# VH-VL binders against Regulator of G protein signaling 22 (RGS22), part 37

Target 1, 129 residues: Regulator of G protein signaling 22 (RGS22), of Homo sapiens (Human) (q8ne09r852to980)
Amino acid sequence: KFSDLLNNKLEFEHFRQFLETHSSSMDLMCWTDIEQFRRITYRDRNQRKAKSIYIKNKYLNKKYFFGPNSPASLYQQNQVMHLSGGWGKILHEQLDAPVLVEIQKHVQNRLENVWLPLFLASEQFAARQ
Short names: E, the ipSAE of ESMFold2; O, the ipSAE of OpenDDE; V2, 0.75 times the mean of E and O plus 0.25 times the DockQ between their complexes.

## First folded at step 15 (VH-VL; framework fv_danvilostomig_arm2)

Design a4 (from a1 with heavy chain Y33A; at its last look DockQ between E and O 0.44; V2 from the best seeds 0.00; counts 0 for: pae E 14.0 > 2)
Fold by OpenDDE, look of step 15:
Structure a4 (fold): chain C 129 residues (1-129), chain A 122 residues (1-122), chain B 109 residues (1-109)
Amino acid sequence: as target 1 above (129 residues)
Amino acid sequence: EVQLVESGGGLVQPGGSLRLSCTASGFTVSDYAMSWVRQAPGKGLEYIGYIYSGGDTAYASWANGRFTISKDNTKNTVDLQMNSLRAEDTAVYYCARGWDYTEPYYYGMDVWGQGTLVTVSS
Amino acid sequence: ALVMTQSPSSLSASVGDRVTITCQASQGISDYLAWYQQKPGKVPKLLIYAASTLQSGVPSRFSGSGYGTDFTLTISSLQPEDVATYYCQQYYSTPDWYTFGGGTKVEIK
């Protein structure tokens, strides 16, 4: 269902706006940024590094991924911590692709299982059907 | 009072196994990364491994495979399972409190147990 | 593997002397470095974390400095109660988190 939304630009925008009105746009932004990272060719090391660092700084902190309203459980946060090599690497180095993919999985899970159902049940969505 | 107490040390034959236990009081082990460190007689401190809340673990390269760290949050304990023990494993084994999950920049071990002696000898 | 090299392995100094112990990491570890004191027959005690932050209750004569690969523990005025072995420890990355240096034994002349 989330994949269906991704293939419909108009509905995707409505979903984005829906999340924004609920002060919950960070999940979609994080997912999108990581998706953009995944689309960078492996040969372009500088661009991948820059994007990785951007994602790291914006999302891998106590305000989001490691915060009280994290899309990941404490256990899952610890898994990401281990996968990343620890706080030192998180704070001072770029994130490896597997780490970003793991983060995206948790973010996507909340998008699919929490926000998407709410969106589909909204009056706004019904009005467009 | 914050405290750690190790138990389970003793004499064991080469090739044998031993399980050490660390009991915490005054704090909850699930709030911290808990570590095991050993010290052979007259030698330096040697890192073994640690465990986070949820059970994720990491080990020194030399310890991986023979040593296993586990946690029981209900009992507020951390264990160290040691297998295929060798003479060179003879040491005082310490458990220590490390990283506070509320303090991402603090990884020092500020609380140590008294240690428990493990002697591997035929 | 990340290696912590500590020097010297031992030293002897007089009361009141300035004592310096160094620790070198085989790779950059930023400021993720701790110092411990272990007095004879006692358990280790945390002195400094984050390379230069003094642990609560530790005398001000102890100080730490460094960033990246080279770190220093300094005792500005050595006291008799400072007789101990000191260890550095990195906590920058896994799986080598919490790797210790070889230690420095400090004695009084």
Scores: ipSAE 0.026, ipTM 0.691, lowest interface PAE 3.3, mean pLDDT 90
Fold by ESMFold2, look of step 15:
Structure a4 (fold): chain C 129 residues (1-129), chain A 122 residues (1-122), chain B 109 residues (1-109)
Amino acid sequence: as target 1 above (129 residues)
Amino acid sequence: EVQLVESGGGLVQPGGSLRLSCTASGFTVSDYAMSWVRQAPGKGLEYIGYIYSGGDTAYASWANGRFTISKDNTKNTVDLQMNSLRAEDTAVYYCARGWDYTEPYYYGMDVWGQGTLVTVSS
Amino acid sequence: ALVMTQSPSSLSASVGDRVTITCQASQGISDYLAWYQQKPGKVPKLLIYAASTLQSGVPSRFSGSGYGTDFTLTISSLQPEDVATYYCQQYYSTPDWYTFGGGTKVEIK
């Protein structure tokens, strides 16, 4: 379970390394950055804005979320683009919290349904049991 | 060969309705954002609206409520339903292909149909 | 609403001349600007997107530049087949996400 992994610092680092060796570290980085955004207090408007823009610039592009290796289907990618107000607004405005939560949902689904099962079935994980 | 062909234009009275159809060949309309643009005789280009590959639509403010864009993936068509037509709606109506899902940009309209003339007069 | 102001509305130049057409957005649109060519009796053709990226198959004498509010289409050496009306189009933001400029009619003297 992904929540169990979050509570085990050593195994979380092993999972991160597993993803890196499989060229798949972007999912966990994206999930983590959005989780950090969600923990920033609403009162810290400048920090929330900066983190939102950072997440947008790093992940909402052809190289990741809107590309062929996206954790989201084409339909889901189009829904996120529509929810964000279109390409022009994505590139030049911050994203609000509901948009980031929707993105995180798709990223988490791939972490839980693809990467975590592969990690738990890995020889390195089994050897530590 | 990539093509767009509009049809359904003609003469209609003020207050009337007309449905234009845009048939695509050489590509699938559901993979692209598809747009409608019009050009009144002797005038410039005027954007009407688009339909995303996922089915959501958006319209220029002047067209909202009177024009509706829809698609039919089985016929590979994009339609423009026009209601409450006025004389100033007389124009050539073009469909155009825009963004596809593999590109990070909405990079303009790279394929245009030949247009279909709509004349609104009594 | 975002307004695109295109100038001049028409121009006349000799074959071989450098031709410059400008387009000004009423607010910043980054580089989300396209240029279209419409030859007499023909449909519009995309020339340039993202302000400066030349569409495939467009002659290299065409170029675009600009960022923010001020944009330029340049024809480095005007040819007879370049007789057309040229339109800029923004695709940055609502309410009219794809507003066209008024057009520039280019003719040979």
Scores: ipSAE 0.005, ipTM 0.528, lowest interface PAE 14.0, mean pLDDT 84
ESMFold2 (binder alone), look of step 15: mean pLDDT 89; pTM 0.918

Design a6 (from a1 with heavy chain Y106I; at its last look DockQ between E and O 0.04; V2 from the best seeds 0.00; counts 0 for: pae E 12.7 > 2, placed apart)
Fold by ESMFold2, look of step 15:
Structure a6 (fold): chain C 129 residues (1-129), chain A 122 residues (1-122), chain B 109 residues (1-109)
Amino acid sequence: as target 1 above (129 residues)
Amino acid sequence: EVQLVESGGGLVQPGGSLRLSCTASGFTVSDYYMSWVRQAPGKGLEYIGYIYSGGDTAYASWANGRFTISKDNTKNTVDLQMNSLRAEDTAVYYCARGWDYTEPYIYGMDVWGQGTLVTVSS
Amino acid sequence: ALVMTQSPSSLSASVGDRVTITCQASQGISDYLAWYQQKPGKVPKLLIYAASTLQSGVPSRFSGSGYGTDFTLTISSLQPEDVATYYCQQYYSTPDWYTFGGGTKVEIK
């Protein structure tokens, strides 16, 4: 049903607001930023590079993806670090699209298995049905 | 080599305040998630909260508003400020390190201090 | 709020026995679970993180398993030095940061 949410812009905004009121916006922000990166045409190199660096700096750090509240397990975090080419590369370079897609998969898993069920069970969602 | 030492425990009256300090050696506190955990006599472990990097903190819901974690990079210390203390806050207070700099993906608390006893009574 | 329910609260077993301790989260926590050992009079020691990864220096008789809500710590062959209280801890998300289970005291018959 996450795919259904993506196709309903009004309900997607309600989900975003739900996460914000529950102090849990980072997963959806990360997912959305990576989705926006994926929609930038490959030939627009400067836009893709800038977006990749923005995503890396905002999410690929010890405060989120490589921290205790990551959507990814320690094993999965290590796999992303290796796919990225190491910590030095994460700190100083853009990330390739396959790395960002892998990160998005872990973020989407938590959105689908934790946040979406809570949203669908919320009073706010029920009131609109 | 790597060590955490808590200090500042003691006897305090209900309603009082106390500041605990945790001094680190062998590593830099700003490179790690640093946590406080307590254990009442004969009871289990209870998580209080953590601090990282530029001052990001998080607290257990029961501790929010009464307990404040801070750090001092020049002294390489992490402090726990406790306010409005009550008898149920009597415990040994531990500081703990979240991960080792050489093993960056350990998210459990891998280094613990010896603890400092806080007793809240009249 | 997120609750970690640990069972049993206490057990006694013989040297060489297989011991299992369970931990149940009131909501899904993926594999963000750690196990700690606290021997009598000592400070806690990390045994396992990420549900199943042994901390360096932990004997191979210790193992962890689980994902989501149900987790198990296993001691394949209990030794005298394993007398301790064992705690699980989640570190998954807000608002219930880093909740410990109630502990399981393991003794030798």
Scores: ipSAE 0.006, ipTM 0.515, lowest interface PAE 12.7, mean pLDDT 83
Fold by OpenDDE, look of step 15:
Structure a6 (fold): chain C 129 residues (1-129), chain A 122 residues (1-122), chain B 109 residues (1-109)
Amino acid sequence: as target 1 above (129 residues)
Amino acid sequence: EVQLVESGGGLVQPGGSLRLSCTASGFTVSDYYMSWVRQAPGKGLEYIGYIYSGGDTAYASWANGRFTISKDNTKNTVDLQMNSLRAEDTAVYYCARGWDYTEPYIYGMDVWGQGTLVTVSS
Amino acid sequence: ALVMTQSPSSLSASVGDRVTITCQASQGISDYLAWYQQKPGKVPKLLIYAASTLQSGVPSRFSGSGYGTDFTLTISSLQPEDVATYYCQQYYSTPDWYTFGGGTKVEIK
């Protein structure tokens, strides 16, 4: 279902706007940034490092991933912390690809199971059908 | 007053099991990383593991699988279950509170219990 | 595995002397380093966290420095009540989980 949005540029934009209206655009931004990271070739180490650090600083903090409204449970947050190698590494080093992929899974889960159903049930969506 | 008190230590035979308990007062254990540390007679400090975030745990590599940490929020206690005990497990066992900022940082352990002695001997 | 190497293992100094204890991490741990004091027959006491931040209630003669791999605990003027074993501890990474140094026993001549 979420993959359907990815293949429809117009509907994807409507979904983005829907999330903004609900002050909940962080999930999609995080998912998108990680997706962009995944598309960087392994040969471009500097770009991967920069993007990883950007993602880390923007999302892996108390305001989002480790915050009270996290897309991940406390257990899942702890798993990500351990997978990353600890808080020191999260603060001072880039995130490894497996860590980013794990984060993206949790974010995608909330997008698919919470926001997408609300979007599909919205009057705006119905009006376009 | 902030305080930690360990209990449950004693003499146990090799291969036996023992459960230690740490009771906190003056603060809530669920708000902190709660750690277990041990010290063999005349030796240094050795970290065992911690519990945090509603029951999530982590252990030193040597302790994993043989030691288990749990907590009871209603009693404000933290326990250490020790299985398959060996002579080298003989030590004073401490529980300690880790200090936490608003940031996801872990700092030093600022509150310690008096420790409880565990002796493993045939 | 992350290893914390503490030196010296023991030292003896006179009252009023400047005492220096070092701790070396096998890899960079930024400032995620704490120092503890354990007096004979007593429980450990936190002295310094974040490599250089003095814990509340600790005398100002204690100080910590360092970042990355090399850290130092300094007692500017050794007092009789400072007789103890001192330990460094990293809390930077997993699965090392707060590895302690081997300790430094400080005695008075």
Scores: ipSAE 0.151, ipTM 0.747, lowest interface PAE 2.0, mean pLDDT 91
ESMFold2 (binder alone), look of step 15: mean pLDDT 88; pTM 0.913

## First folded at step 16 (VH-VL; framework fv_tezepelumab)

Design k1 (from z1 with light chain D29S; at its last look DockQ between E and O 0.90; V2 from the best seeds 0.85)
Fold by ESMFold2, look of step 16:
Structure k1 (fold): chain C 129 residues (1-129), chain A 118 residues (1-118), chain B 108 residues (1-108)
Amino acid sequence: as target 1 above (129 residues)
Amino acid sequence: QMQLVESGGGVVQPGRSLRLSCAASGFTFDDYGMHWVRQAPGKGLEWVAVIWYDGSNKHYADSVKGRFTITRDNSKNTLNLQMNSLRAEDTAVYYCAREYVWYAFDYWGQGTMVTVSS
Amino acid sequence: SYVLTQPPSVSVAPGQTARITCGGNNIGSYSVHWYQQKPGQAPVLVVYYESLRPTWIPERFSGSNSGNTATLTISRGEAGDEADYYCQVWDTSSDHVVFGGGTKLTVL
C-alpha cells in the first residue's frame, strides 16, 4: 500500500527510480510537490504562494494534468477546472489549497492503483526484498 | 543510462564570448527544468541560471544577468548557455543540472572548465 | 540576497554521528536540499525536501529543518563520507537558487 511506502523512505526512493525507468515520473513528482506544499505553515504566505504557482505551472497543463496522460478522467479534469475558478484563473493566478489537494487525490489514486502494483511485482522490488 | 555531458569550455580572453552545451540522454528531457551551476577553483557552488521544462521561464543570478542567456532545444535534448562579455570572475567549472522537484538537483553532469584570462 | 551559513568544517570519529548545520533567517519555512561533493567530482544530491533521500543514499543520512537551522545528520560516519556538503534553497524574494558556503566533513 502507498501509505506503507510513505513510512519507508528507502522504498519510496526505489519506487521513484522504478517510475523513472518507465518514463512515468510526473505522477510522483506532482504528488511530492503537493505533499510538501501541504506541510508549509499558513503563516509562510510567500512560500505557499510560490509553491502553489510552481505546481500550477509545472503540472496543470495540457502536457500532464489536462492532457491525455492525466491521472484524472476528462470528467475529473473538468471538475478540477470548475473548482479552480476556470481556465482564466489557472493561467494567471495561484491555486487554492483545496484545489491542489483534490489534484493530489487523483494523482495518488493512479500511483496506488496502477504504478505501485507494477512496482511490487517488478524485478527491481523483488531484488530489494 | 542517464547522461548529462557538458561541452564548449576552454580558455578565452576577457570581453569575449563562449557557448556551452549540455547533451542529455537516458531520460525524458522535456519533463525537467534545467540549471547551470558553476564552481570557481577552490570555492563553493554558485547557481547561474534556470530554464523551465518548456522554455517558458528563465531566471539568472545577478552576477551574470544581461550577459548570459540560457536556452534549450527539447527536440535535440540540448541545454545551452551563451556567455557574453566574459570576465575573470566567470572562471569556473560549469555544471549542467536536472531539477527533479522544487529546485532540487537530482542529477549533474561532470562539468566543463571555463577559464577567462588575458 | 538570502544567505545560508555553514560551518567551514566538521570532524567526527569513525562510527560517530556528524551534524552539519545550515543557518538562515526563518530557514524552517524553506525547502532545503543537501549535496555531497567529493574532490574532483560533481555534486550528488543526498537529501531533498529536508528528509527525502534520492538514489541509493543510505538511511544513515537524514535531515531536519526548523526555526533558523536546517541540519544534515550522518550517523555511523565512515571514511567514505568525507566530502564537502552544501545546503541549498530557492529564495522566493530574489528568484535565485542559494547555496551555503559548504562544510568539509573529516572522519578521523
Scores: ipSAE 0.749, ipTM 0.904, lowest interface PAE 1.0, mean pLDDT 90
Fold by OpenDDE, look of step 16:
Structure k1 (fold): chain C 129 residues (1-129), chain A 118 residues (1-118), chain B 108 residues (1-108)
Amino acid sequence: as target 1 above (129 residues)
Amino acid sequence: QMQLVESGGGVVQPGRSLRLSCAASGFTFDDYGMHWVRQAPGKGLEWVAVIWYDGSNKHYADSVKGRFTITRDNSKNTLNLQMNSLRAEDTAVYYCAREYVWYAFDYWGQGTMVTVSS
Amino acid sequence: SYVLTQPPSVSVAPGQTARITCGGNNIGSYSVHWYQQKPGQAPVLVVYYESLRPTWIPERFSGSNSGNTATLTISRGEAGDEADYYCQVWDTSSDHVVFGGGTKLTVL
């Protein structure tokens, strides 16, 4: 279902707007940023590093991913923490690609299992069908 | 529903100071980095400064570094720009802008005009 | 400093496709965003992350980026598309947002 949304740019943006109206834009922001990171070739080391750091700073904090309303369970948060090499490493180094992919997985799960159904059930969505 | 409203613009003499403010509404302010972007009359867009969602980091354009200070008050949903040692070349409409993803600005205020002239 | 170069102006006939270029060293490695600004108005995001587009922007607007050139494509140009268009990136080496010089699009 989420893949279907990804293949429809217009609906993707409607989904974005839907999330905005529900003050729940962080998941899609995070997913989008990580998705763009994944599209950067390995040869573009500077861009990858910069984007990784950006993602780390913006999402991998106690306000969002490690916060009380995280898209990941406490167990999953701990897994990501360990995968990241701990707070010390997170604070000083860029995140490795596997870490970002793992984060995106959890974010996508919430988008797909929580928000997407609500979006598809919305009157706004129905009105466009 | 989402709004950014700049204020504080005006006419000042060179060397003087001015403080701009941007009032945000309609979204979770502290989820987003915020930027100032200015535009001199008849000219293009020039980035001024960025502040992280929690104010933990800031960056400035070289043209304003050391003279301008960007701050935010997340409890009041406000973004500020303290402009010191103003120069004629600082004359511009100043916009506040919300950063959505990777420095893409999806919402802008209508701007406030700053004129620096003797 | 990193520089983005845009043509000062581009003209297109109604119904035709306009292409606005943004040149930059290895810009293909950058995430390029595009803004539209009409006279007396604030800029409006029209394309971000190459291909994403806000809902308030028609699908006639699209972006591409490779090598040293990013391109904003406006198909089926309308009079209402007349505006200044700016490309923009984040320069990782200087930690600066960088705008292009802007392109005035005329539809005549």
Scores: ipSAE 0.909, ipTM 0.959, lowest interface PAE 0.5, mean pLDDT 95
ESMFold2 (binder alone), look of step 16: mean pLDDT 94; pTM 0.956

Design k2 (from z1 with heavy chain G33A, light chain D29S S51D; at its last fold request DockQ between E and O 0.94; V2 from the best seeds 0.89)
Fold by OpenDDE, fold request of step 17:
Structure k2 (fold): chain C 129 residues (1-129), chain A 118 residues (1-118), chain B 108 residues (1-108)
Amino acid sequence: as target 1 above (129 residues)
Amino acid sequence: QMQLVESGGGVVQPGRSLRLSCAASGFTFDDYAMHWVRQAPGKGLEWVAVIWYDGSNKHYADSVKGRFTITRDNSKNTLNLQMNSLRAEDTAVYYCAREYVWYAFDYWGQGTMVTVSS
Amino acid sequence: SYVLTQPPSVSVAPGQTARITCGGNNIGSYSVHWYQQKPGQAPVLVVYYEDLRPTWIPERFSGSNSGNTATLTISRGEAGDEADYYCQVWDTSSDHVVFGGGTKLTVL
């Protein structure tokens, strides 16, 4: 379970390395950045804005989240698009917290259902057990 | 397997230009923002510039703004730094670094030495 | 410009815990990363996002950040830990990566 990785920092980083070897680090990167965003207090408006914009620029684009290899289905991508207020808002404003949380959910879903099983089945993981 | 290899360093006179290059391998280059960081002899780390994964955005340290230009060629997995109007204080080892998450540099090259002296 | 302040040097005996501080105005609101640099080598990421640690770094290394001080903690210090350590943030006001001045850790 992904929650197991969250409770084990070392194993979390092993998962990171695993993803790296598969040239598939974007999901975890996105998840991690959003997770850190979620930890920023509301009063830190500047940091939240900066982090949101960073995440938007890095992940919420046609290369990754809205790309053909997105962690989200087309339907889910459309939901996020609507939730975000459309491309106009995405291009010119920071993402709202609910949007980021929704993105993270889809990213986590692929991490849990696609990559985590592969990780757990890997020789590297077995070697550490 | 992850590797960044800088090149192009050398000795130049003040006012001259130099172009550094960083060859990336072992990862999907265009997923990551890339940075240049330099270190003068016996001194600390100094950030130089950043370029977004697709080159859509760049930022420079004030000390190099207007003189240095950061570029990348994602088709060649290459990061570049055009350094013009070089000054003695630009003398440093120049590192290219991969940004993993929020400006955290998880992989660095071994650096290339740039010496600016008359 | 935003400034990160580190002590120039920290010394600990082998087996003891080293703490390297990084001071900055309201640094607790920033994401702090730490790098280790040994003589003649490139920097190595040791802690990112305050307390995440890459697999290539021993579990003896940990990070924390609150208020005006971020701290890199190295438990059970070894001679091999001798190096310069740099803290780093992104300054949203100036759009600059900012490094601390570095701390030379001596273990003897």
Scores: ipSAE 0.945, ipTM 0.972, lowest interface PAE 0.5, mean pLDDT 96
Fold by ESMFold2, fold request of step 17:
Structure k2 (fold): chain C 129 residues (1-129), chain A 118 residues (1-118), chain B 108 residues (1-108)
Amino acid sequence: as target 1 above (129 residues)
Amino acid sequence: QMQLVESGGGVVQPGRSLRLSCAASGFTFDDYAMHWVRQAPGKGLEWVAVIWYDGSNKHYADSVKGRFTITRDNSKNTLNLQMNSLRAEDTAVYYCAREYVWYAFDYWGQGTMVTVSS
Amino acid sequence: SYVLTQPPSVSVAPGQTARITCGGNNIGSYSVHWYQQKPGQAPVLVVYYEDLRPTWIPERFSGSNSGNTATLTISRGEAGDEADYYCQVWDTSSDHVVFGGGTKLTVL
């Protein structure tokens, strides 16, 4: 169902606004930045490296992904930590693409199972149908 | 209902200092990197500086590096720009701007005017 | 540092499509954002990540980015679209935000 939203850029932006008014913007921000990272051709190494470091610094911290309101369970956070090569590598290194893709899966899961149902049940969504 | 309000602009002499403030409300300020962008009268946009959500990862345009300092106080929801050794070419409207994703500025204040003249 | 080149002005007749270009070496590998600025006002984000639009921006605004050119397209141009338009990227080599010089759109 989240895939349907991706095909409707107007509703995607309304979903963004919905999350903003519910102080819950971080999931979609993280998802969007990782999705755009995935669209960078592998030949564009500097752009890929810069975006991966940006994503790591912005989202992979105790405020969001490794914190109490993470889209991932503690078990899943530990699995991502293991996949990353440990906290020392997260702090000091670029993250590999498979790690970012795994993080995006957890973020997308919360967008689809928590936020999207609330959005589709909202009055502002109903008014536009 | 989200707001970004710049203040602290005015007329100052070259070589003097000025401190700009940007008050944020209506959103979770410490989720966002914040920027200063300036525009000289009749000219285009010129980026000045960025500060990340936790006060780390600062970057400056070459034209201001060493003279300007960007800071934030997340407990007061304020962004600041300390401007030292001001020059005539620093004359501009100064905007604060919120970064949503990858350096995209989705909300801007209305700006505060800084005029550097004798 | 990375340079973004915009034409200083573009003119279109009312109801016609305006195309505002932003040239840069391999700009297709960059994430490009676009801003509209009317006289005496702050800039407004109109397109980000090439082709996403904030909800307050009508669907007739769209963007594309390939090769050495990013383009902001405004279909069915109106007098209300008269403004300066800026493209913008993050330059990874300098760690700077870079704006284009701006394009003044006139609807005659």
Scores: ipSAE 0.796, ipTM 0.913, lowest interface PAE 0.8, mean pLDDT 90
ESMFold2, look of step 16: ipSAE 0.765; ipTM 0.912
ESMFold2 (binder alone), look of step 16: mean pLDDT 93; pTM 0.955
OpenDDE, look of step 16: ipSAE 0.917; ipTM 0.962
ESMFold2, fold request of step 17: ipSAE 0.780, 0.783; ipTM 0.909, 0.907
ESMFold2 (binder alone), fold request of step 17: mean pLDDT 93, 93, 94; pTM 0.954, 0.953, 0.956
OpenDDE, fold request of step 17: ipSAE 0.945, 0.945; ipTM 0.972, 0.972

